VH-VL binders against q0atu2. Designs and how they scored, part 42

Target 1, 119 residues: q0atu2
Amino acid sequence: MLDKKARIRTSREYRNVFEKGKRLSGRFLIIYYVENALDNNRFGFITNKKIGMAVIRNRIKRQLRAIVREYQGQVKNKHDIVLVARAGIGKSSFEGMEKDYIAIMKKAGLFARNANKID

## First folded at step 1 (VH-VL)

Design v3j (framework fv_ivicentamab_arm2)
Fold by ESMFold2-Fast, scan of step 1:
Structure v3j (fold): chain C 119 residues (1-119), chain A 121 residues (1-121), chain B 110 residues (1-110)
Amino acid sequence: as target 1 above (119 residues)
Amino acid sequence: EVQLVESGGGLVQPGGSLRLSCAASGFTFSDYYMNWVRQAPGKGLEWVSIIYSGGDTDYASWAKGRFTISRDNSKNTLYLQMNSLRAEDTAVYYCARDLPGSFESTGMDVWGQGTLVTVSS
Amino acid sequence: AYDMTQSPSTLSASVGDRVTITCQASQDISNYLAWYQQKPGKAPKLLIHAASTLASGVPSRFKGSGSGTEFTLTISSLQPDDFATYYCQQGYSGSNVDNAFGGGTKVEIK
């Protein structure tokens, strides 16, 4: 479970990330990301109807939150990051989603080399 | 003025190598995703590769293992290293800037003039 | 692995005509699609980004619409400057993309 402080919760906060953030797409995921003025990272999750029925969309959201939580320590501080699932994600394995997340975060330069400790 | 200027095109033999450069000016180069796009004479546009602001890369399926995109932010320059060149790689190669890091980053707004690469004996 | 289909490949039109070009993606790309205009010997010019947002300096007679897998570029009243080749391009990036661009549509004088 992600701490409530680590979640993007309001429509206004989502709009800020979409309007001011950078975009990067992977195989199954798109991320939008922007630096924030807080002490911590915040994550948002979007799963569209085109992914599938509510049962599938809810499964995907749970899996994405688990992946994000697992790799929290590698993410550079002070970012708002929104993960948008692409339609094809419903046929992906958990490992496939995890691999795509790692790849896209590295491409964005959002993974810290030493888990948020800068030498 | 925002500008991209390409160089390094020319005649190369099949199996040979060539490196293209794209000099950027008028914007903060390090903040942008950069693309290479090519177009064979009389044919359509074909995406080759992208390099992200963080330095990671993606390639068209056919370009993997032969082409390498890279950047030098200190020189505001984008590169494409092309190896094991084939006749079908003959094309004008464009460098192009992705729309800046906002929700609207969904197209390429600035393009270079293109540089011609001809692969023949 | 991914296909982008553009139609028609050519169309003949007269000044003042309404022109429609379509693109279909094999998978949902949301609104991450751009339209370009290219004239002979020149680099492409961005017309529309995010499927429907007009690029700076582009005349309002150009309109993009659609989302998901079906997209349309419409020129409401064709002008002499509009005889060119048009391309759609999906904005998704990934390591296994064969071609992000549609095949192109040449708009020529009737």
Scores: ipSAE 0.006, ipTM 0.548, lowest interface PAE 12.9, mean pLDDT 83

Design v3k (framework fv_ivicentamab_arm2)
Fold by ESMFold2-Fast, scan of step 1:
Structure v3k (fold): chain C 119 residues (1-119), chain A 122 residues (1-122), chain B 110 residues (1-110)
Amino acid sequence: as target 1 above (119 residues)
Amino acid sequence: EVQLVESGGGLVQPGGSLRLSCAASGFTFSDYYMNWVRQAPGKGLEWVSIIYSGGDTDYASWAKGRFTISRDNSKNTLYLQMNSLRAEDTAVYYCARTSEGWLGDSGTFDYWGQGTLVTVSS
Amino acid sequence: AYDMTQSPSTLSASVGDRVTITCQASQDISNYLAWYQQKPGKAPKLLIHAASTLASGVPSRFKGSGSGTEFTLTISSLQPDDFATYYCQQGYSGSNVDNAFGGGTKVEIK
């Protein structure tokens, strides 16, 4: 769902965010984030086997991408951000994941103002 | 400076209970995953339990039902409650922090305490 | 269920030798592997994380390599301070965390 330009795609790029970035934990999500030298934000998504079977992990990834895309205009520019789904996320609703994402992004200081949806 | 200091180890009889503590300083304790790792005399490292920043926990299969990991973020302290202790639980127990900037459910143990010895014997 | 297997369990070497230790994971763990050094009576110390990234203050003679299921720790020119036991550890979240650590490799004087 996100443009190719807005995705973290290589293992080296993921490693940079994990090693150099800051970390904040929410109820269902952990974010790792670092300022980049690009003109745009990039997002990465990690769903590990502790979450559940492939069908659940794929659903979670799709839903997280949809949430990130919806709020991408609220995110401060020039950041690489990796979302890591915690084991309990499989029990969450879409609204629960969305609420957790907004809360953690605000706590990180990565949302410019109130989290208004992109029109 | 990051420091982890374990306490509470000692001699306990088989079937007994013991509670270990780990006092953390030099970092924002509530932001990190915390672990217990043990090492029997002359043996290798064995992971015991993790407590995530949000309070969720995971255990080695052999520790489930006997050991309980907990944390008190207001006191910057990690705990391990050990029940139904057996001779094979004799080990040095280390408190270890999961490295920030790694995969959230697990990671690298970037800082370790000095360890506290638990001896289970009659 | 992830199993971590180290080889050899014991290795005899002389100062100046090139030492190689291998670690195998039973399932793909990408690059989420760390190496630790433990000296007698001391807590383990982080050497390498992300399979190949040196921890702060670790000498450049230590090199980690590999990805997926096979990993190697190499000490290019063994120093007296390097006689210790080395452990690999998976940092990848999985269904069975019982097997986080390899069995260890003791590097001792020849």
Scores: ipSAE 0.006, ipTM 0.535, lowest interface PAE 11.6, mean pLDDT 83

Design v3l (framework fv_ivicentamab_arm2)
Fold by ESMFold2-Fast, scan of step 1:
Structure v3l (fold): chain C 119 residues (1-119), chain A 122 residues (1-122), chain B 110 residues (1-110)
Amino acid sequence: as target 1 above (119 residues)
Amino acid sequence: EVQLVESGGGLVQPGGSLRLSCAASGFTFSDYYMNWVRQAPGKGLEWVSIIYSGGDTDYASWAKGRFTISRDNSKNTLYLQMNSLRAEDTAVYYCAHSYDFGSELTPGFDYWGQGTLVTVSS
Amino acid sequence: AYDMTQSPSTLSASVGDRVTITCQASQDISNYLAWYQQKPGKAPKLLIHAASTLASGVPSRFKGSGSGTEFTLTISSLQPDDFATYYCQQGYSGSNVDNAFGGGTKVEIK
């Protein structure tokens, strides 16, 4: 669902975000984020074995990509952002993951904090 | 220099309540997960609770309903509210900082406070 | 139970000895395991994270190994400063974890 150029692909690029970026954590998600020198945002996704079997990890990854895509227009440009799923995420609802993502992004200053729904 | 300083320990009667504090300095407190770990005299380490940067929490099964972890990011302070205390809650309580493993993404506790002794006795 | 089992509970050794401590996880935890050293009257000190990576300032005589459910901490040549209690820890806790720490291994002078 995410455009190819909006994805972090290489281990070196992930490592750069972890080493130089800031960390914020929520209940189900940790984000690492850093400004990039590109004209666009890039997202990475990490789901590890502590979440569950491959079928669960792949479902979580798809759901997180869907959430990121839905809100990508609200994210400040020129950032590399890695989402790391926590062990408890497998038991979360889609809405719970979405709520956690929005809260973390606003706290990071990557979303408009006081945006109102116009109509 | 990272420092964690616990306070609030003391003697409490069974059934009583006590609130512990942990004053943090030398790092961006709001960015990290914080933990309480306890150790009964002469016994091993026992994890009590974690609080995430977003405010969500997890507890050891025996701590649920009696203990509440909280944080005040504006004061760089972690708290543990302990209710319905029992003799078996007697322990040194440590505040612990979750390590940022970077690319490895596994937690560990890289900084600990000195501990504060809680004694639950009549 | 979602426990960490540590063995032995006590170990007697002499300076210069090779010491090995074992930790068993009830579930596959990959490499999400840390090792700690605690000296009497002091807070624990992180020795190893990610099962095998030495923490800053930890002497090279300490080595962690293993993955999945079985892990070891090895001290290749025991020094006087190494007489202490050692604990393993599962890295992440969750809603079904009763305790993240192993029971501890006290390394005593023989």
Scores: ipSAE 0.006, ipTM 0.553, lowest interface PAE 11.3, mean pLDDT 82

Design v4 (framework fv_ivicentamab_arm2)
Fold by OpenDDE, second read of step 2:
Structure v4 (fold): chain C 119 residues (1-119), chain A 118 residues (1-118), chain B 110 residues (1-110)
Amino acid sequence: as target 1 above (119 residues)
Amino acid sequence: EVQLVESGGGLVQPGGSLRLSCAASGFTLSSYAMNWVRQAPGKGLEWVSIIYSGGYTDYASWAKGRFTISRDNSKNTLYLQMNSLRAEDTAVYYCARGWDSLPYFDYWGQGTLVTVSS
Amino acid sequence: AYDMTQSPSTLSASVGDRVTITCQASQSIDSWLAWYQQKPGKAPKLLIHEASSLESGVPSRFKGSGSGTEFTLTISSLQPDDFATYYCQQYDSYSYPELTFGGGTKVEIK
């Protein structure tokens, strides 16, 4: 899955993104994003009980990681990005999640100009 | 006070080009998602294009290739370049402010009329 | 694509009447729907967003309801100032292909 260096893992790292980053809301996702001082992007994933049972939350996380991984190479460098799953995401298809992710990332201007898999 | 003022409309021949402007005041244009919405005479509203605060642009399927949305941050002005105009493009064109996270339009200009006719 | 069907196209009513306008989406858009009011020669005015959230300054006689595929705008007691054309608008996170307005409902004097 995502390389360890590409993951936000500590509470401190998450708080930094929430406090200093920008926020955009989609249909199924909210993203928080901020520039980092690293040579790579890091991604974090947040699900809460509003989504459903643990098995559902874990499925959603797997799906979101898959989406992020798919488009990882097209995201502008040096960003910490946290994806927060909204309550309705449990009823969404994978395709719906993907579309929402792409839409939000476009809004944020986080895709590289030469990205070609985002249409 | 938030204000949007469109200009640049007028009479143009089929196949011609026209650039519309939308001057914003009372807020920073680049901090919002700005839209063009048009309305043919006696018809409904039709979304044309959007430019997000991040600079990404999107278009209605029918508008792609002929219309280009842009902005000048220094002038706090939104633009719509319209090429290869057709009679069916005749409409009042509105600029409308929205949000990146909330794609609805809370402020509208008065609109500018574009008439495409031979 | 998310198609929007707005009904009725036109309705005649009197002051004091209860008016109901409906929008139907071809597929679920959760609560991502807005309502606008437009008077002749004027720009549209936002009334409601997120299906039921009343915009600031809009009279409480306007009510938006619904979720998923069925949405309703209700004017509890029609006022003279309410004769206008109303539009719903879906904004499914700006998902392709485009933002879509309903066909509009003209509320006219009976």
Scores: ipSAE 0.023, ipTM 0.696, lowest interface PAE 4.5, mean pLDDT 90
Fold by ESMFold2-Fast, scan of step 1:
Structure v4 (fold): chain C 119 residues (1-119), chain A 118 residues (1-118), chain B 110 residues (1-110)
Amino acid sequence: as target 1 above (119 residues)
Amino acid sequence: EVQLVESGGGLVQPGGSLRLSCAASGFTLSSYAMNWVRQAPGKGLEWVSIIYSGGYTDYASWAKGRFTISRDNSKNTLYLQMNSLRAEDTAVYYCARGWDSLPYFDYWGQGTLVTVSS
Amino acid sequence: AYDMTQSPSTLSASVGDRVTITCQASQSIDSWLAWYQQKPGKAPKLLIHEASSLESGVPSRFKGSGSGTEFTLTISSLQPDDFATYYCQQYDSYSYPELTFGGGTKVEIK
């Protein structure tokens, strides 16, 4: 999965992103994002009870973490980003979630072709 | 240097099958979103299929069920398996390199001609 | 209904002319648009990405502009090497599930 340094873990850190960050909505995902003072990106994941039972929420959370990890190198550095799953995500395919993630990150200006890469 | 070289095109009868190859050099295919784009004689460009770095695939609506994109990482080669070919599939087929998050195409192969005719 | 409409389909120009090609998306694609140049018998070549970002090695006479649904490619002083067909391509994966190209604009010698 994601390295522990790349994860938002505390309630205080989540609240900071929600209160100070920008918000963009996609089809299945909402992202909240804010610049941080660290050398790396950190990601948080929220799946609320409107999505379904714990089994479904846990599956969605694992799939979102896999998607974020896959595209980690394309995210502009120094951001805290929280992904909030919308109610309809439980009916989406893995590929549908992946496409929505890519689309939102592009629109947020957070994706770069050569992000975090050296020649 | 980055290079993409397509092969496998040729003359095939309607209803037939053909597999195209795209040999990559100068970079690792599995790190990119690789695409097939075609162009019928005298016509414009038409996107066919994508395989993302993670291995997920997507297709133009008219290609679903007939065409399959795949890659062999050990050979650094991209493939397009084309089944149930029709006259309107006649085109030059290009492989093209993009990124998962930014699927515009910075490098293209020279193309390989597929002609579907009796 | 997710179309990319390019105009004109053909234009005739002389060396030194200013040429403008337009591309219209059926829905907003923000700035997620690329421009390509294609010469007869050759593969397309990327000129511009993100609507206005010029690729390395592309002459400064090429300029992309626009956002949302309306985009333009301008060649400020046409050179002999610029007679070619030009294509726009959207890559807004949220608005459009498929990648789509405009129909192309052929820039011919007058």
Scores: ipSAE 0.007, ipTM 0.586, lowest interface PAE 10.8, mean pLDDT 85

Design v4a (framework fv_ivicentamab_arm2)
Fold by OpenDDE, second read of step 2:
Structure v4a (fold): chain C 119 residues (1-119), chain A 118 residues (1-118), chain B 110 residues (1-110)
Amino acid sequence: as target 1 above (119 residues)
Amino acid sequence: EVQLVESGGGLVQPGGSLRLSCAASGFTLSSYAMNWVRQAPGKGLEWVSIIYSGGYTDYASWAKGRFTISRDNSKNTLYLQMNSLRAEDTAVYYCARESGFSTPFDYWGQGTLVTVSS
Amino acid sequence: AYDMTQSPSTLSASVGDRVTITCQASQSIDSWLAWYQQKPGKAPKLLIHEASSLESGVPSRFKGSGSGTEFTLTISSLQPDDFATYYCQQYDSYSYPELTFGGGTKVEIK
């Protein structure tokens, strides 16, 4: 699970990302991202009813959190990033979702190939 | 001390397969992006493949479909499965570690020679 | 594709000479450029990363400069230990997924 410090929690924080951030669309994800004044990244997750039932939405959210956690060490720091799940994500595999995440993050200039996890 | 040791190279016929290994010590391999880079005799360096810390893999366009990068975390070992080998695949194959956001290949193995010849 | 053009391919120089190697990228790679030194039978050794940052233990006579598409490696005073082949490498971490190397520059004794 993502550290509390790595989570966007407030409506104000989300609004800031949507209003001031940049938007990129992938196959299964839309990301909004903006630089923050912190020493860490924060992530937000949005799943709407277009994705499916609550059970599906919760699953997708869990999967997205897992993906973000897995690659958090390779994401350029000092960013607030909101992941919005697109309607088709419910039919995607985890691997497909992962691939899309990496692709869109690279496109956004947020994914550092040579960044590593800290032991 | 960080160390990478490649093995598995040798002589193979065209169309054959070979699996290279890269044993890492002094660090946790799965915490780093690891790469394979090759160098044909008397030629330059050519990137082959990468496995990210998270496990995602990517390949040079020419390598896709024939080469597979993987790792065994329990053995702290990186692998390169090479299939349908061609003469032009003859090269010394290096494993190389990437470190940090700003640093590329900071550690290399000694390389292992793969010779594809009939 | 990010093509890296390195020049010259071969450079003959004497001990004490100032040596300059250039690397040109087909597209801007910002400062994501590395320089390696390779001696015969050995793996490449990282000298400089991020265009101008010298690796620990690398002599100060090595200097990397440039950004965007034009980069240079300068050896202020060539030493006997410096005769080797040098490679530039782009590693744009955020854009082009493939890594590419320059063709190399062999620095040999004049």
Scores: ipSAE 0.026, ipTM 0.705, lowest interface PAE 4.4, mean pLDDT 90
Fold by ESMFold2-Fast, scan of step 1:
Structure v4a (fold): chain C 119 residues (1-119), chain A 118 residues (1-118), chain B 110 residues (1-110)
Amino acid sequence: as target 1 above (119 residues)
Amino acid sequence: EVQLVESGGGLVQPGGSLRLSCAASGFTLSSYAMNWVRQAPGKGLEWVSIIYSGGYTDYASWAKGRFTISRDNSKNTLYLQMNSLRAEDTAVYYCARESGFSTPFDYWGQGTLVTVSS
Amino acid sequence: AYDMTQSPSTLSASVGDRVTITCQASQSIDSWLAWYQQKPGKAPKLLIHEASSLESGVPSRFKGSGSGTEFTLTISSLQPDDFATYYCQQYDSYSYPELTFGGGTKVEIK
């Protein structure tokens, strides 16, 4: 589980990322990201009804959180990042989602060689 | 102290199989992406395969279908199963750990020599 | 996979010389490039990551520069311990899944 302070919680915070952030698309994921004024990273997750039924959307959301948690130490600090699942993600493997996440984060310039601490 | 120790290399006939091991100490292998990199005698470095911390694997195009990377978390050991070996697979095989990215490789083993002789 | 072309393949130099090694990618890899040093009979050692970031414990005479398709490794005042083979490596995995190394540059005593 990501710590509460590492999660984007309010509609206002999501809106800020969508309005001011940069957008980058991968095969199964879209990320929106913006530098924040905090001392930590925060992540948000969006799975819309085009992905499938609630059971599928909940599985995808859980898997994406697990992937983000696994690699949180490698993400450059002080960013708000929203992951939006694309329609095709429901048929992807866990490994496929992980590969897509790593690729898109590297392309965004958000991965650092040194582990970044969220706190 | 981080250490990687390879073993399992040797002389094998074309068409044969061999399994390489890489014993890790000083860190938890499953928390890092691990790679195999090879170097033919007198030649340069060539990437072979990766296993990410989450278990995702990927391979050089020439290695797909013949080589399989795996790990045993209980033994803190990385493996490379090599099948249908060819003379061109003759090389020193290194295991290498990734620092904060999928690359670059911050720690390497000493290497183990695989010779495929006709 | 990106082709990585490294030049020269061999260079002869004396202690105190400034040496420059070039690495060219077949297409842009931004700054996703590392440099390694390998001495005979030994495993490679990471010197530089992300084109210009020096690893802890690596002498300041080593400098990496460049972005996009052309990169250089410079050793400002060659020491006896620097006679080795140097390799560049791209790790821009978004466009191509395979990691590729340059052909290597052997720095020999003159």
Scores: ipSAE 0.006, ipTM 0.583, lowest interface PAE 11.2, mean pLDDT 85

Design v4b (framework fv_ivicentamab_arm2)
Fold by OpenDDE, second read of step 2:
Structure v4b (fold): chain C 119 residues (1-119), chain A 119 residues (1-119), chain B 110 residues (1-110)
Amino acid sequence: as target 1 above (119 residues)
Amino acid sequence: EVQLVESGGGLVQPGGSLRLSCAASGFTLSSYAMNWVRQAPGKGLEWVSIIYSGGYTDYASWAKGRFTISRDNSKNTLYLQMNSLRAEDTAVYYCARGTDLYSGAFDIWGQGTLVTVSS
Amino acid sequence: AYDMTQSPSTLSASVGDRVTITCQASQSIDSWLAWYQQKPGKAPKLLIHEASSLESGVPSRFKGSGSGTEFTLTISSLQPDDFATYYCQQYDSYSYPELTFGGGTKVEIK
């Protein structure tokens, strides 16, 4: 699980990201990201009922958190990043989700260096 | 007013090189995914290349190795370097802004610049 | 193969007609599909994004629908200003390695 300080938790924090941040749309994910005034990154996760039942939504959240944790050390600091799961993500594989995450993070320029796990 | 203006088109011999420019005004180029799209005379639209907000670039398979997309943030200008030009590269070349930093429809287009490759 | 098949290539119609253009993707692109209108000598104009979202200033007679692999652009009542060439475009770079346009549909006066 992500450290508490690495999580976006309040509605105000989410709203700030949505209002002031930039948006990237991937296949399974939409990310919103904005610079923060901290020394660390914070991540938020949003799943809605379009994805499926609560069990599915919770599974997706767990998978997304795992992906974010895996690559957390490679992400440029001082960013608030919200991951919004798209409706089709429920039918995706973990690898597909990971690929989509890496792709959009690269294209956003949020990785400190080029992550070459996928090409 | 948001605007894109292409320039640099002209007549070039086969095997020659040409660099197109796209000057953006009314918005920050680097905050968007920017694209080159071409259209041969009397033909359809063909995507050429994209540069994402983060600087990541991608190309049509036929364009790889011959075309290079880049931008100068200080000049708010997009470029397309075209090398080893062929007759089939003859087309109007458009720059187009994506609605998203990663994936998006092209909501703003330049007027296009004509490139003619002929001996 | 990554194909965007647009049909028909040419469509003859009269003012007031209902016009339907279809776009088929070889694999699902969810709703990452755009429609453009292009008139001779002009740059394309974005009409619809995300399959069904109408761009600002575009008349309501234009409607985009579909998801996954099948998409349609409908003009409920063709106007003189609508005679043009229309293109679909997928922009799901996860599913397709390239941003791909359909072949285009020329809507001409009957």
Scores: ipSAE 0.017, ipTM 0.680, lowest interface PAE 6.0, mean pLDDT 90
Fold by ESMFold2-Fast, scan of step 1:
Structure v4b (fold): chain C 119 residues (1-119), chain A 119 residues (1-119), chain B 110 residues (1-110)
Amino acid sequence: as target 1 above (119 residues)
Amino acid sequence: EVQLVESGGGLVQPGGSLRLSCAASGFTLSSYAMNWVRQAPGKGLEWVSIIYSGGYTDYASWAKGRFTISRDNSKNTLYLQMNSLRAEDTAVYYCARGTDLYSGAFDIWGQGTLVTVSS
Amino acid sequence: AYDMTQSPSTLSASVGDRVTITCQASQSIDSWLAWYQQKPGKAPKLLIHEASSLESGVPSRFKGSGSGTEFTLTISSLQPDDFATYYCQQYDSYSYPELTFGGGTKVEIK
């Protein structure tokens, strides 16, 4: 699980990412991202009703958090990033979501080798 | 010392099977994307298969259905199960570590293990 | 499939020469390209990742440049240790296959 400080928690924080951030779409995911003034990255997750029932949406959100946690060391520091699940993600596998996340983060220029070890 | 050591190569008849192993030391395999790359005698490098840190796998089109990549995290060892071997599969097989969790450039290579498919 | 075309396939050079190797992708791979050096009987060695990022311990005479579909590896002043075969490799997550090597360039002593 992601630590509390790595989570976007308030509507104000989400709104800031949507209003000032860049947008990039993948197959199953959309990301919105912006540099922050903090010493760490923060992630938000949105699964809307178009995906399916609450049990499906909650599973997707849990799986996305696990994927983000796994790859957090590759993300360039000082960014707020919101992941929005697209319609159809409920039919994807965990591995399919992982592949799409990696692809979109690379395309956005947010992944770097040893990102958090570079001083 | 960060190191990869392949084993399991040898002479095998057409139609036979071999399982290659790649033992990692000095780092944890599950924290990286791991790959198999082969090179036929006197020829260029050819990517065979990948396993991402999260478990996603992919294969060269000619390898799909015949080859299976896997890892045993408790043994810190990567495997390549090769079935229905053909003369064209004769090559030195390298295991290689992706520079990060998902792929992609290979910063650590094993010494290679020779697979010869011949009568 | 993303084709990777490397040129020239061979080149002859002298110590001190400037050597340039080109790699062309059939479709844009942004900057997701690595360069390798391979000496006879040895595993390849990573020189450059993400088109232009030099690996630790690799001499500064090696330089990668380019983006999109055209990339170059330049050796500004060839040394005896540099006679080897060089390979480019794409790792764009949107390509299929995901990873593809160029055909290689053998740098021979003149």
Scores: ipSAE 0.040, ipTM 0.689, lowest interface PAE 6.1, mean pLDDT 87

